Miniprotein binders against p81326. Designs and how they scored, part 204

Target 1, 226 residues: p81326
Amino acid sequence: MLHFGGFIMEINHISKILEKEREEYIRNKVEEYLKQGFSKDDAVNKANQSWRTYIGHRIQDVIYNLLKKFLKDSGLKVTTDKALNNRNLPEELDKVKRLIAINYGEYLFLPDADVIVYKVENNDIKIIAIISVKNSFRERRFETTYWKLKLKESPVTSHIKVFLATPDKDNEISYKCPNGKPKKMRIILEYELDGIYFLKEDFEETEKAKHFGKIVEDIIEISKKL
Below, E stands for the ipSAE of ESMFold2; O stands for the ipSAE of OpenDDE; V2 stands for 0.75 times the mean of E and O plus 0.25 times the DockQ between their complexes.

## First folded at step 17 (miniprotein)

Design xk5 (at its last look DockQ between E and O 0.79; V2 from the best seeds 0.79)
Fold by OpenDDE base, look of step 17:
Structure xk5 (fold): chain B 226 residues (1-226), chain A 82 residues (1-82)
Amino acid sequence: as target 1 above (226 residues)
Amino acid sequence: SSELKKAKFIARIIKDLAEELGLSDEEKLRELVQLIQWLAIMYGAEVEVEIENGKIRIVIKVGNVEIYIEIEDGKVRITVKE
């Protein structure tokens, strides 16, 4: 049991809440689609499809909110890539955006950075970590790895830790060698990234693969070294 | 408003959680309080909990909308106020 700010993070609580959210979301969407004139079967199918899209964003928001809350007392700040997409950024966020940018010669592009953790010291911004949030690995399986490698290529960004957070509901990367067969995706992600954090209990724990509850402590520790 | 819609959504989740757990014993009440606190955190909402004489009062702030939760005598009352 991991204690965060006096709360014991029980993944079971989060899962239970998300299940209730799903039930309520589906109910509401079905009703909406029925009112639009769809059949019951079509309404249910559309609602389920909508949920699949929604839950990805929802988990990202959950992780953002958790990190924002539990890192606050340490003086660390949290933002998102979505917040950085604004044309009129506050000075602080504009600096954050520039400090995570990857150079492609004539162009600067941002990595996929669902959550960004940084600190402000003496008006200087230091990027600590980028957290990529994946609900499923059906698409863009190694995209986070690509961004990690690109960030390493510059002395400006090489210090930035890149973490993956996932519930891994389908056990795509929960174990390295289930039944003696190596899971390529788990092995590569664990090797290339600075850490993988699971929002579940049933996974193979390693030095880099940890329960999500440990991410706060790990980030705080990293922040002290920068 | 978007906040009101969100608050009503959260309120329904709390109701469903309370109904599922039941409110018959102290352990279940503690679990419900914990779930509500986690729910608030998950939504980036502020939460305040007061426990007095077997009555539990919780306030969740979703922007300018407040969710009031009162638990007493095995019953839950939820009110959303803008």
Scores: ipSAE 0.832, ipTM 0.938, lowest interface PAE 0.4, mean pLDDT 92
Fold by ESMFold2, look of step 17:
Structure xk5 (fold): chain B 226 residues (1-226), chain A 82 residues (1-82)
Amino acid sequence: as target 1 above (226 residues)
Amino acid sequence: SSELKKAKFIARIIKDLAEELGLSDEEKLRELVQLIQWLAIMYGAEVEVEIENGKIRIVIKVGNVEIYIEIEDGKVRITVKE
């Protein structure tokens, strides 16, 4: 498909680039492990395991960089939960952290938020959305829905949109009823979250389950309503 | 440096993409340029594209390291400068 707009993301470009990154990453890691004295088979196994850990962080970085780039001209700012966990926060980020934190008695925790989108108006900070990035649903499959429910419990956080972004290469949540069987994870995630954004073409599109390229427009529209 | 290593990794990806596409016509050339732009954005790198008289120049800035991509007559030249 041909796109003529500057804000429309082509998912196939991202996927193609990530596959080339995987090939080069694996090649480099195999060389490193062979140099450490591992056998060829062990080096390949270790390289693949290293990639599985790396790709999760890489996708988070990709999403952060894309949102930062494409939301900048709309007056929207982007940060990460990692940046908010730093010891000496600037005043602005300290306010962001306090605005998304959940109270558990004497403890204060951040939601499972890989990327946070906010705006600043007259020194007032408004959190627009948090985006949770999942490469696989083998662990913590419903953690994002838990955080959405917790944010809904307070009037100061109930407006915050909670999105899930995923390549879902193993088709764990791509379809509601694959082979005629309801897929619990997809159904519950779609029901509870404000949106699921797929970094691939092959999935069942719905009002809440969309191509990742739509996320920028959705966030901008939400910010105008706040 | 880590920026230089990242820039060389990016340059290798660009080389691989160009070789796979083959640059046989205008459509494939446009596809490569789009892939290079997306690659830069995916790394949070600044990218500038200049097209003049059949020559395409792309600059990707990875911190203080610059990647220069020149495409002319179906040939790609990539230079990494610190």
Scores: ipSAE 0.760, ipTM 0.916, lowest interface PAE 0.7, mean pLDDT 87
ESMFold2 (binder alone), look of step 17: mean pLDDT 80; pTM 0.758

